# Ledger of designs, part 7: VH-VL binders against Large ribosomal subunit protein uL10m (mRpL10)

Target 1, 224 residues: Large ribosomal subunit protein uL10m (mRpL10), of Drosophila melanogaster (Fruit fly) (q9vpl3)
Amino acid sequence: RGKINIQRPKAPHYERARVVAVTQPKYPELPKAKSCFKTRAERTQQQQENPYNEIIAREVRNWLDHSRLVAFFHLSSITADDIFRVRVQLHKQNLHLKSYGSKIIEQAVKNTRYEAIVPLFHSNHCIVFSPDPEKTAALLRIVRRVPQMVLLGGIVEETMLSRNQLVAYAQMPGLHAVQAQLVQTLSQAPGHLIQQLQAHQNSFVQVLDVHAKNQMNEETPKST

## First folded at step 7 (VH-VL)

Design j1 (from g8 with heavy chain N31Y)
Fold by OpenDDE, look of step 11:
Structure j1 (fold): chain C 224 residues (1-224), chain A 118 residues (1-118), chain B 112 residues (1-112)
Amino acid sequence: as target 1 above (224 residues)
Amino acid sequence: EVQLVQSGAEVKKPGESLKISCKGSGYSFTYYWIGWVRQMPGKGLEWMGIIDPSDSYTRYSPSFQGQVTISADKSITTAYLQWSSLKASDTAMYYCARLGYESSLDYWGQGTLVTVSS
Amino acid sequence: DIVMTQTPLSSPVTLGQPASISCRSSQSLVDSDGDTYLSWLQQRPGQPPRLLIYDISNRFSGVPDRFSGSGAGTDFTLKISRVEAEDVGVYYCMQYTEYPWTFGGGTKVEIK
């Protein structure tokens, strides 16, 4: 009597497999959790009907004005559970994920320094706001695991950054860390001070050069 | 100081509607989520749902989905929990709590006792 | 839903003695990022819950040093090194790794 291998049951005979396949209760696919985010069409319709568009636009402006970190994402189809998870993770880092209609964004940024962001909002999008620019690394870490969120660019300390620039920024030591290092360097004996100051300047220049190179690479149109 | 102040105790009959409130103060209300927790008499804590007051994004526990409505008015820094039709089984203490950064439910309201009796 | 099981249900403790409360989850509370979202709450008689510990072992502001949290995966423990009279109440573990967030059944700490 052959030992029934419980760990790797032999595939049933073809006929039995067919019967099992047909008799398997087709559990109704749980309705694919509707994307927590309204479709562009739904958002557009809502914006047309919503008397509060100005209020929302003002809110968006307020977010922009009070945020030192703003990141723009393309948002593909995402489940309600997934978006909730991401929002909670972001919240824990003082990162605030919002989604607005394109018209609202346009209205919000009209005649402001942020007007250049309007072209980023042609599709489903979301924005992450934070008062803390040091959270850029945390943001990227969180979003990296969310394939439905594609980084388009951002604003850090009132400077618009490309995707690559934002990534580069996140890799830099925090301002406070740099300042602390500077203070430490300044506190060291005068003889080493000059060398260390030069090193920091060189490092800074290198970082700037890398940034400049990355910018140049982005400006080179792929001549396909 | 961060404070959540809830509305007073309620005595209601089955079938009546009810809306209780949770007012936040001492912090930026729009930057923190508010959760609701039920505690039946002599029982443990039950998660009901959470709201982001900034955009009124809400997520309910499956057990409470469709049974209650969570809302917020950021202009007056207040979150709400409401029933369209109360049941005797809704008799409980209800707590609001703030979801903090890096922390969990860090600040709690004093609770609102809801009594539903015929 | 993740089921949180606390033991014991009741913990009679002599003043000045240590207390230990266990919380077990039905599944791992470690998320894809390696983070574990487990908190401990204290509810004194007639009071709202109070946060004691978050993220397994971090004490919340104002929480005495006699409270400590430990654990990993599915097993978590709250310890009180020296129980004081003010520590009487019900303690709850809470997971917020997966939605819906769930609480343990509670452990009542009483003075003998």
Scores: ipSAE 0.871, ipTM 0.949, lowest interface PAE 0.6, mean pLDDT 88
Fold by OpenDDE, fold request of step 12:
Structure j1 (fold): chain C 224 residues (1-224), chain A 118 residues (1-118), chain B 112 residues (1-112)
Amino acid sequence: as target 1 above (224 residues)
Amino acid sequence: EVQLVQSGAEVKKPGESLKISCKGSGYSFTYYWIGWVRQMPGKGLEWMGIIDPSDSYTRYSPSFQGQVTISADKSITTAYLQWSSLKASDTAMYYCARLGYESSLDYWGQGTLVTVSS
Amino acid sequence: DIVMTQTPLSSPVTLGQPASISCRSSQSLVDSDGDTYLSWLQQRPGQPPRLLIYDISNRFSGVPDRFSGSGAGTDFTLKISRVEAEDVGVYYCMQYTEYPWTFGGGTKVEIK
């Protein structure tokens, strides 16, 4: 009884093959499960520019343009009461807490000098705006007591600052105080410069006088 | 000069809707919150709620939650207080007030008298 | 809700004499940051309320020096050093430390 070649089965008789071919159940091709995963591109295309998002983006731009202090925070889960309290505290200091979607922020800062902030907004975040950069210390004081708000960075006088730089800035004396110190320092500088300039001249004159005296002494013939 | 000007007195029947207004002038409207305070006839002041006109963030007193709607239109520097269905018990003077910097309710509207009578 | 209790309900005062109004809160108005949000308002007859004092003791702009606020924790006082005729009205304390913000019941200051 010949070894049934399982790897190359003998072709069935033509009639059997025909019957088998006709009787093979035509299984409907399983509908290719349209992977519900709309490609990022399809999701982005369906993001029909919601006119509303544009309006909000414009608002964000307006805040950015009119703010001399902008601080970015990660916002953890916070109660309505707590956020209200913080907002009131900030408001009293002319600090305005706002929350926007990441997409709105992206749209708002697109093609602007602030585009670099986009990576900061991958999670829940809030932004604090103020027209007064001197309120940075007040901002940090208030936020330190809010563990749900984590400082990420900010913008002061159109300059992007890291978290550490903002903290350092807040510790500096107010702009006016710094200006006053600068003026004071500058006012003292000319006196020192004049003294130094005069010191060199005086030393030069002294050296010349000594040289002149020495020459006069050499020219006096020892009258033996 | 900072001013809050409220809409005129209203006489309504129970079940009617009402929207009263508070227009701010003399300051940047979007930078200051507007609160609403009720004063029933011969009674004290009652806090109703507050709105940030810049983003329409609103916080109601629990007693007024669902009873009134506070809104704002920053384009015309106006805050609103509205009822969908007035009750006789809504008869009162209503004040809008600005929440100021480093202060509290620093400027007040002249008030709007709402009378609800059958 | 924080209950604000004012005493007295009515304060008849002679012109030129001092007046004192007390406001007591049902709980401390000191927040976690150590700040106390208490204000005093004046409402003259037929007029809207006017801010007098904020944050316990700070006079609002345009408020006469005869008005002073003091207190801490749960007990607060508004003092008028010398009552004038224009000071007639109802005075309210207001807390805005905790939501909802609440007012005292008011103290009516009248001239004898």
Scores: ipSAE 0.889, ipTM 0.960, lowest interface PAE 0.5, mean pLDDT 88
Fold by ESMFold2, fold request of step 12:
Structure j1 (fold): chain C 224 residues (1-224), chain A 118 residues (1-118), chain B 112 residues (1-112)
Amino acid sequence: as target 1 above (224 residues)
Amino acid sequence: EVQLVQSGAEVKKPGESLKISCKGSGYSFTYYWIGWVRQMPGKGLEWMGIIDPSDSYTRYSPSFQGQVTISADKSITTAYLQWSSLKASDTAMYYCARLGYESSLDYWGQGTLVTVSS
Amino acid sequence: DIVMTQTPLSSPVTLGQPASISCRSSQSLVDSDGDTYLSWLQQRPGQPPRLLIYDISNRFSGVPDRFSGSGAGTDFTLKISRVEAEDVGVYYCMQYTEYPWTFGGGTKVEIK
């Protein structure tokens, strides 16, 4: 099925052993029923690990939900000095480089439109989160000097973007800059102010409509 | 209000282990790194290392690599500094501080005095 | 390692008079993006350090405007325009542009 991980619980090994045990004249094996007779320490360890995985997955989901910019990278071999320098530079720009296990990422995006990103995490990877999509240009500038980080794509304003779309987004003026240009134009539109105001309002409404449309129309494609 | 509250003073003998804590409150713990700084009696400040609690990424100063372990438990918003075998030269005040993304080492703990003597 | 050299070691100052503290790095603190990660910390007697200035000249929240930072490259200065009694303590510069992060040796400001 291509990129889809068809891994199921290894029921064949477990379930087949159970079937064989039933068909044989066998006394119950206490070790096989460890879930009922496990030591307190073993039970506590498993219980801790289960809640820990869910806690981490919730934190990843929280990062996704509160980040207006998310970027995905393939990470090849990199020195400790280089990755530290990159992490500090990113952190200073409110860009947060993280690495998580593939299973945790899968849990975090389960039943969301972002499930399509799971295949990106089967190889060595990292993710950058930020609440500020205006930082996309800073992100790309910093990573340009880091050939070990290869951009795969990203999410901006809940819209999934390809690599090329994210690069193009980074070249766009910020919404604040667009708003400032509109105000400046209105200040310089004297004699035909009503007509120019109406034209700029229509343009501004179109920009807002495109933005709102991208927010509303975006859905996680489960391609194929 | 942002606070970093450290565990209390410790008196130890050489060879003993020790784990001191730094509990953060009043902010999103996983959005900020935690650094550890040593101040030997009558001396200045020395950077020991940092941790990003969100993924447990750590980096140590070369002077402290292999001498201490920095860790964090984000479920209880706490960072730790740990020795497996203390030396008398480890007698110092130890501070935790958070690294802000709008600033620098911006909030500091009150310090933990560690005294190691025979 | 980047060595941070502070001068003077001790700065006795009359109340209400200015104080100036110098910090020199052994190499440029400008990173690949043109930013400089230099900070000034204050440690009052018996207290933990606190942040005064970050990024050379930006005053941290709650820091009085009598504190100012300046400099570039390898030479940096913290100035206190009018020293008050509460300003007694040791002042440190710190860089985190390059690994390992390093502090200056400290400058003690005291009232004479």
Scores: ipSAE 0.717, ipTM 0.889, lowest interface PAE 1.1, mean pLDDT 79
Fold by ESMFold2, fold request of step 12:
Structure j1 (fold): chain C 224 residues (1-224), chain A 118 residues (1-118), chain B 112 residues (1-112)
Amino acid sequence: as target 1 above (224 residues)
Amino acid sequence: EVQLVQSGAEVKKPGESLKISCKGSGYSFTYYWIGWVRQMPGKGLEWMGIIDPSDSYTRYSPSFQGQVTISADKSITTAYLQWSSLKASDTAMYYCARLGYESSLDYWGQGTLVTVSS
Amino acid sequence: DIVMTQTPLSSPVTLGQPASISCRSSQSLVDSDGDTYLSWLQQRPGQPPRLLIYDISNRFSGVPDRFSGSGAGTDFTLKISRVEAEDVGVYYCMQYTEYPWTFGGGTKVEIK
C-alpha cells in the first residue's frame, strides 16, 4: 500500500475508509485510553490500518513462503512511467515488485527465521519476490539500469544473503546443484552474514538520512 | 486449463453505472496481471489498462484514465471493469486478458458486449 | 505514444498459399534491457483475440508452426506459410515495451 500509490489518485482517505466498511480494530494490544485521545482522522486511519495490516501481513507471509528468491531494495522517488516499465520488465521474468510498510513486514516475519530483515525496512523500500531463484541474474540486470532502486540484500532458498553474496550468487555458472551447495554453505555462517547486512545498512542509512530530510521537506505526513 | 470467464452481455442507458467481471481459473491468479481491452463495433483493439491483482497496482491508458475503474478481488480470482456513468460511445465489446510471464496477453476472456442506448 | 501501422489492411489469399503481414512502429520497441515486447494476435470472426507470437518470434503454446514472426527495431512481420480455412480473421500486432500499450490497426486475412 504505502505512499507509492502512484497510479491511484491520492484521494481523501475518508472515501477509502467508507468503502472498506471495517468498524472493529484487530489490534489486541493497544491500550484503549491512548486511542481515546486521537483525532478522528488518526482513529480512522489506525482502525483502517489494523485490519488491512493483518490482511497484508498474511499476503507478505504467503509471498515469502512461495518465493525462493526475495530481494530488498531502497526506493528513491520514481516516476509513474519508470516504475511501470520496471514492473513490466520484472513481470516478464516472473519477478514481482511490491512495497509494504515496515510495521506490516514486522508482523509478517514475526516468529520466523526472517526476523533479522526488519531493520532493512526503516526507510523507503520495495521488495521483489520470485519462485525462481535462477532469475537473480535477470533481476540484477534489470535493476542495474534503475538508479532509483538500490539493492540491500536478499533471501535465496530460505538463506539470507548480503548484497555482495546475492551478486555473487547471480554470477555463478548455471548448474542447479552448484548454486544449491553454495546457499547451503552460506547458511553455516549466519553471524558473519548479519554483520555484513548491518554494516551495509549503516552506510546506507547515512545516505537515507539525506534523502529522508529532502523527502520530508517536499512531502511529509507528519502533520497528522 | 487456464480460463478467463467474463460476465454476460449488458444493455444500459446513458448515465447508468456498470460493473463487469472477469473470473480467472486454472492458474495462480496473483502471479499474473489482468488487462482490459475495448473493441468498438467494427473497429480494432484498444488497451484500456491493467491490474496486478496481488497488490491492486493499476495503470490506465491515458484515453481511459478517469473514465473507468479497474479492480480485482483475489479471494474469488476476479477482476472488474467499472463505469460510474455510461455514455452511448461506451457501446463496445470488452475483453479481459491475462499478462503471462515470458509471454504476452496469452489467455483472453470470451468478451462482454455492452450496449448503451436510450 | 507509439503508433503501430499494419499493412496490408486486407489480404485475400488462396487456400494453401502464404500470407505476410507487416507491422511498423513509430519508434524502436527495444527496451533498456535489450528486449522487444512485440506480439501478434489472431481474432477469428465472432471470437476473442488469441495470442500467436510473443517477443517477435516465439510461438505461443498450441500455435501451428505455419505461423512465424520476425523483425527488429521498428519493422516486424507475421507470416503464414500455408493459409488454411481456420486462419481467416483479423491479425493485430501489439507492443507493450512502452506506456501506453498500443495495437496495430489490424489486417484482415480472407480466402479468395
Scores: ipSAE 0.807, ipTM 0.920, lowest interface PAE 0.9, mean pLDDT 81

Design j19 (from j1 with light chain E98H)
Fold by OpenDDE, fold request of step 12:
Structure j19 (fold): chain C 224 residues (1-224), chain A 118 residues (1-118), chain B 112 residues (1-112)
Amino acid sequence: as target 1 above (224 residues)
Amino acid sequence: EVQLVQSGAEVKKPGESLKISCKGSGYSFTYYWIGWVRQMPGKGLEWMGIIDPSDSYTRYSPSFQGQVTISADKSITTAYLQWSSLKASDTAMYYCARLGYESSLDYWGQGTLVTVSS
Amino acid sequence: DIVMTQTPLSSPVTLGQPASISCRSSQSLVDSDGDTYLSWLQQRPGQPPRLLIYDISNRFSGVPDRFSGSGAGTDFTLKISRVEAEDVGVYYCMQYTHYPWTFGGGTKVEIK
């Protein structure tokens, strides 16, 4: 009885092979989810054509257009409770924290003055909006205690600012305070200028007086 | 003037669904959160949950999680509180309230009385 | 959940006399930033609640100066310097530092 080589089974007889071939259950090829074969470009295009995305993109644009302060953050893993707490804190200061997908942001700012912000959105991000640029200091104060939020930059009064610039801005006195300081400085400037101008004139007069005195002393004949 | 106007009193039977409304006016509706508070007859105030109408971000009190649905339609500046199946124990006054800036629940609706009886 | 305990439950007061309501929280209401989110609400008979005080001691717009809030950490007080007839109602403290937000049980202010 020849050892049945279980590792290399002899090819079945032609008739048996035919029957086996016909009786092999054709398992329906799991429909290759058409989605798995769509190129990244096709997927991106389909996402762009999603009416829902357009609605959200419009919302983002609306926030941008009505905000004088916009801050961009990287958002690390954060609990639902923690994010809620931060949102409430921000809300009390008229600061509105929103989170959008990068594609939505890209769609929202495409062909707009805000297009330059797209490179900031490579991972999980959140945006804080406010109509009040004076709330920048409050924003930074609140976020400083949230390690999961990392400031990337922002827009203040339609000007894009780096992280450092935004921090510097927050430390500046309010517009009115700056104006007051400017007025004070300007009011002092003429006085200083006049003093400096007069100082030179006075010095010149003194030199002339000394010269005149010296000339008078030379003209006084030593009466022997 | 900031005003929250709620829908009228409701009388329902157990098992019925209900959706009550809170319409905001006199302010930008999308910029302020709306909270819901329950007050059972002769009892104190109970926090139910809050919604940001701008993005429909919602947070429920654990006691009300899964029991009610809070929603908002910003296009008509209205927040909603709804039940899929009312219970007799849901009999209460329900208030909506705005979460303000540099304040708390600063403006309140007039309340909606919900009575659930067999 | 944070339990807010108000005392007294009822406060009968003579017109023109001061009233004081205490609210104690089961835990500190100071957040990581040092902020305390405690508010006082007034509910007159048959009316919705009204905000009186926010952030412990700040009077909301339109609130008379006879109302004042004080406290820190876990102990808070609402004071009415001179009770008027219109002050009759139930007063609630509310914390919204910790979720879920919670109310005190209420203090009924009545005129003797």
Scores: ipSAE 0.893, ipTM 0.964, lowest interface PAE 0.5, mean pLDDT 88
Fold by OpenDDE, fold request of step 17:
Structure j19 (fold): chain C 224 residues (1-224), chain A 118 residues (1-118), chain B 112 residues (1-112)
Amino acid sequence: as target 1 above (224 residues)
Amino acid sequence: EVQLVQSGAEVKKPGESLKISCKGSGYSFTYYWIGWVRQMPGKGLEWMGIIDPSDSYTRYSPSFQGQVTISADKSITTAYLQWSSLKASDTAMYYCARLGYESSLDYWGQGTLVTVSS
Amino acid sequence: DIVMTQTPLSSPVTLGQPASISCRSSQSLVDSDGDTYLSWLQQRPGQPPRLLIYDISNRFSGVPDRFSGSGAGTDFTLKISRVEAEDVGVYYCMQYTHYPWTFGGGTKVEIK
């Protein structure tokens, strides 16, 4: 009677092994706990399909459509009190500060003339809307004292402006003053053109005169 | 004409919840902030807080933080002031007021009298 | 919080005579931009408050010329050049430069 080696039991007969293998309860592999971490893609998709985002996107579109002045800012860490103060100051000037997620902005401006602004929205941003483009100077004045708000650019009268262009715009005289200046400039333009045309003619005459003088000097025999 | 119309007088018991309303008309409701002011009987005006109806941005006075909830429904041009649990000390007249452009609280509601008694 | 102190508490005035109300703030109401957010409100008996003056001296629309505001920094004054019967009520100053916004204690204007 061979000592049953309890430490290394002989492999059961093939048939028994087969029966044991078939009768072993196949515990369903616990579904790999889908890591609660929705992939960035799933989160993005869920955010895109959120009816709420669509509503907010429509709101953003409405703001854009009714605003003649839109300014984009990078918003650094700011206290609740400071942002409130700024919002109140802006509000008093019919300037409306809003903050939206980048995805909402993307959705809002998709297939619109404003699609070009999407690259501006990579981090924390805020937007200031106003129906009055004349408030650009007021906007810049207020924001100048808010270091947490960095001007990136804007839209004025449906024209996209860089930061520098927006600053320049704010420094420009009112529309009527600009019109007056334009009229003045246009009235002077013909005179300047005539002067430029005459300048070339005068220069040509001068060159000819110098040439003629030089020829006369060459014909004068050096009386040794 | 710009008008703020508030809900009617309320008589409540301590511990009850209450929501009063302020409806704006005659202007673009989403473009103007709505503030709330308390006036206790025979007392002065007290600032409670303010809301931007366009995005529901709300700022409370520290004294009223956590004591009340200010909200707005822009679809019906209405702002709200709400208590979860009223106290006898909440007995007062409550006014809503619009924050105007280049002005201050320029238009006021007629007020809502809230009486909290056992 | 900014404390707004109004004086006097009560101002009995004869019809046609001038009235003056003072409002003092515990701190300067001038913001970083040099703006001062001080308003005056009128509350007639049984009525809601009404805006009279904003930004120290600007009359709100529909406010009679007899009302004028002045002041700077911490001291502000509302003047009524000729008090009329309809001017009876409580007047409040309000600051909204610093949060929380605060009101004065009020000045009751009465006819003698």
Scores: ipSAE 0.890, ipTM 0.961, lowest interface PAE 0.5, mean pLDDT 88
Fold by ESMFold2, fold request of step 12:
Structure j19 (fold): chain C 224 residues (1-224), chain A 118 residues (1-118), chain B 112 residues (1-112)
Amino acid sequence: as target 1 above (224 residues)
Amino acid sequence: EVQLVQSGAEVKKPGESLKISCKGSGYSFTYYWIGWVRQMPGKGLEWMGIIDPSDSYTRYSPSFQGQVTISADKSITTAYLQWSSLKASDTAMYYCARLGYESSLDYWGQGTLVTVSS
Amino acid sequence: DIVMTQTPLSSPVTLGQPASISCRSSQSLVDSDGDTYLSWLQQRPGQPPRLLIYDISNRFSGVPDRFSGSGAGTDFTLKISRVEAEDVGVYYCMQYTHYPWTFGGGTKVEIK
């Protein structure tokens, strides 16, 4: 029998009204049916929730369509003060933190190449959207100091990237920087030209592969 | 041509409810947060809270938590500030302002004067 | 809460002469990302506030270059190199590094 003091003070009743956990859209839970027969009200509720879920799913699709950068995170419990500070820091960089239910995300990516992301949302999560893929480095810098947010992977220019690929993408110079490095290489002493061109060709091919995939995604839209 | 246009002046009695509005135009509404700022007569500026209209994420100053409600309707690009029961001490000018990502509170509404008098 | 203390409370200035407004915070305004979220606002008589300076020293679009901001940590300054008639009003510093966001008490600039 343990040394448990049963006469401990009753925990003070306190309200967490001043501390806000992860903010996400709240979707109605599907009621658990205890009977084999569904009532008229239950069928009406299901129909109402289906249109509501589809409206939110369309919003997620819209963010996906207008965001050249999308990053997925596992989100641990976080204080209202910490998440507010992170959201402000992200907003300053045109990065937009959001949370959605797993079913909504599944509906949003249905019949798209992004269906593979659904398992990432099995646990508590959040998503960061941005129209600016050049903000990937800023995103990673900000969340590096937020241990409650763990990067799972992302989408850049409609191309799915793993965690490691997204981190590598953030370290690559922009296309203009690669172009400037190529010009400098061509201006170097002739004795170094072959070795430096081979290295820049490899880097250039890697950037072109990402660019070509992004350009093919932009040049082959299937929607009206 | 970013504009924030607020609803008109209000004269109310203590205990009445009130909802004032701030309509944004000339920019993508869901990409910017809307903050509310109070200025009591002859006094400085006080931050009341802020909302991200894209998901209704809201944060209040502790002085205003539970005293007001901040909301937004992104379909009509409008943010709201509302009281369920006004007090005479709520007499003030109320501004909405947009939080920009290349700046701070960069564009401000013209203000809504709220007068609460017995 | 972060207290933002502005000095002077009132600054009567002759047209064409400089004005300098100080703002001191009770804590460092440097955030965890290394940035400082300090801005300056102008409120002309009978008008809403207007953004002048963000991130300590960056002029917002359309703000004349006679306005400049400087400072670090807890100590910040707004300068007007040559005060014009349109510069009459109240100037506020604002921080949004720390919750809750707070303003200075204001500095009234007047033409003497």
Scores: ipSAE 0.824, ipTM 0.928, lowest interface PAE 0.8, mean pLDDT 81
Fold by ESMFold2, look of step 13:
Formats: C-alpha cells, structure tokens, sequence
Structure j19 (fold): chain C 224 residues (1-224), chain A 118 residues (1-118), chain B 112 residues (1-112)
C-alpha cells in the first residue's frame, strides 16, 4: 500500500488518489516520475547492473505492501534447531520471518516514507511480516522466549512504531477499532511531535538565559 | 479451492535421477510451507522435510538429509523433491502437503508413486 | 527423535459403534509457547492422508463432528462416536512440536 498511501500534490507525474470509487468515472493518474521512452538497451543495462538486488528488493516491497504488521529484530547467533522452532511457531500464527541485506532494504524503501528503517539493518537482523496486525501479541509472546531476537520496532497499518509503541499496541484489549484508532492518531501527529520538541528546546534556552542573568546580577556586588 | 497436484507415477532403475513436482493452486503460495512425506509400501508415514517457498528456507528430517533435495519455484507455484541417484529402497509413495497457519498439514497432494527396481 | 506410539494397531468396530484410538509420545508435546502441536490424520484405502484434528482437539474444516480429539502432555485420544462405512482406513497421530516431526505407526479402523 505504500505508493497509494502518500500524497504529493505538486510533483509532475505524481499520483494523487489512493482509492477509486466504483460508482465514479475512473481517471488515469500520471505516474510520479516516469522516464521518457528508455531504449531496450537502457532497460536491459539497468537490469544487468542490479539484477539480483532489484529482484529481491521488489520482493521486499511486495511483502511490505501486503503486510499490515512488520516487525524488525536484531538477530544474535542462533542454532538451526532454535531458528526452525521459532519459524514454525511464527508460521503457525501467519507470521513470516525473513532476512535481507541492508542494501536491499535501502533499495526497497527508496522513495517511500519507510526510508527511516534503513539504519536498523546495520547489524545482524531479521524481519517478521504478517497480513494480520492482530498477530502482534502472538509475535511478542513467541519471541519473548527467544533471547536471540531483540525487538527494535515495527510498522502497523502503515505507521512506524517504536519498540515501546509496538509492545503497547500488542497489549491493548482485543478491540480492532481501538487499536486502529491508536495507529491513526500516531500517523496524524508527527508535526505536533516536532512542535512539542521545538517548544521544549525553546523553554530550555529561556531557562538558561534566566539563569545566566541571575548569575550576572549576583556578581555585581564586587567592589571595583 | 486449495489444491496440490503432483506429477505422475515414475518407474526408475537404481542410479537414475528423478525430480517430482507438487503444484499448488487456489491460495497464496508463498504464505504456506510445503512438506514432503514418504509412505513405503504397506508402511506408515515419514516426514522428509519442509520448505518455505518465499525464501527457500528448508529443513530436512535427519533420515533424509543429504538423500534428497527439496526446492520450490514460486513463479509457477511448484515445490519439488529430487534425487540425484535413486536406490531400490526409495520405492514408495511420496506426498506433498501444505502447512497451514492455525492448523497443520491441512491439504495433501494425491501422491506420486516412485518404483525403483533393477 | 520423538517416538509416537499408537494403540491399538487394529480396531475392528461394528457400524454405528464408537472407536477410540490412543497416541502416546515419548516426551511432552507442549512447546515453549505453551501450545501442543499434535494432529490426527485419516487415510482411507487408496487415498492420500487428510487432516481431521489439529492442536489436539480442533476439527479441521469439513470434518464431521463425530470425530473428536482430547489429551495433554504425552497422552492423546481420537474418538469416533459412531463409526460409518466411510471411516474405514488408517489413522495417524502427528507431532510437530519437536524436530524432527514424527508420526505414529497408525491404527487401522475396519468394520467387523
């Protein structure tokens, strides 16, 4: 769902609509960026330069687009028996454990709002995908017994969540609508978070300024 | 309708290679694992191994590790079981089965009879 | 390897009467997540296996309610409340809690 989820109203060749109503005329939308007529040689050369990475990156994009739950983990050394047990437990819950190189993840999320996940893949890692966000509690229950997998954060319903936010999401009483409202509220508030951080910065500067003025006033009683 | 369709019966001689197939349809192939199960004539069931077609992750039963190769081609929704050199003891019925979420080996192929005789 | 022992080896029954099949594992089948990955399969003569029961007691889609499963830990039971002619075949328990996955030896249900 990534490409249709973001709105870019001022770019040439951009896509504006996320959903087309069945009862309304369907208007073709211009692609965001569409190269004019590449030759067959140029397309073939582009494919040859990144054939393996692009194929795997497309796979990652497909999993991201079809997964309403994505969780990122640091992965320590783990035995073949332990990882098999974990993969079976996850699979039973429609949770799909995978691992990709950081270059492939970087390419897969390029030009999406998920570019912020790239630093998570600097160390050994794995990703769990699921089409079912209600499986977040099952995921955390399973990995709680797997110290080799350390939760870093995730994506729920196309919203980036920190580790603590994902844990909180999983612990909410089982009401799908309440959990969806939490995710939507976090999606609507990123600008407000920036403003709150800016206000805290400004308040800190003002406190320092008042403190400095008070220190200068105390020093003036020197006889000179 | 979920369906697993296996390739037809095979009659082979010892030392020959063989690759049998299991084509899945009616479901999202990369969301489900495919297991292979052997049934020797007049005997019970033996788990041979399993594959996640999405990334080709495989795990073999110790009895079959190094004896067979399990693979999948997700572009044609097909899993494979193959031998590089068949033995007479490989004579058996071979089933593929899908590992479902919140279930078990839930849908089974019709089986592929492999006969290896000199 | 977990050994799955089924009893009886053969269960001749009169049509309409109950049948009971036992499966014992050599170790507990309770996994680290607290669940038990034990299922029952039916193989009719000349047919592939089919799933009857998963997670000890849950009937798979399309399985008649005369089939029920029970048990815990190492001891499990499949019951057929009223055996019908179509129930003739071999029944297997299967565990996939522990690698490698293993089946019981089978119990043949046949009509007396």
Amino acid sequence: as target 1 above (224 residues)
Amino acid sequence: EVQLVQSGAEVKKPGESLKISCKGSGYSFTYYWIGWVRQMPGKGLEWMGIIDPSDSYTRYSPSFQGQVTISADKSITTAYLQWSSLKASDTAMYYCARLGYESSLDYWGQGTLVTVSS
Amino acid sequence: DIVMTQTPLSSPVTLGQPASISCRSSQSLVDSDGDTYLSWLQQRPGQPPRLLIYDISNRFSGVPDRFSGSGAGTDFTLKISRVEAEDVGVYYCMQYTHYPWTFGGGTKVEIK
Scores: ipSAE 0.791, ipTM 0.917, lowest interface PAE 1.0, mean pLDDT 80

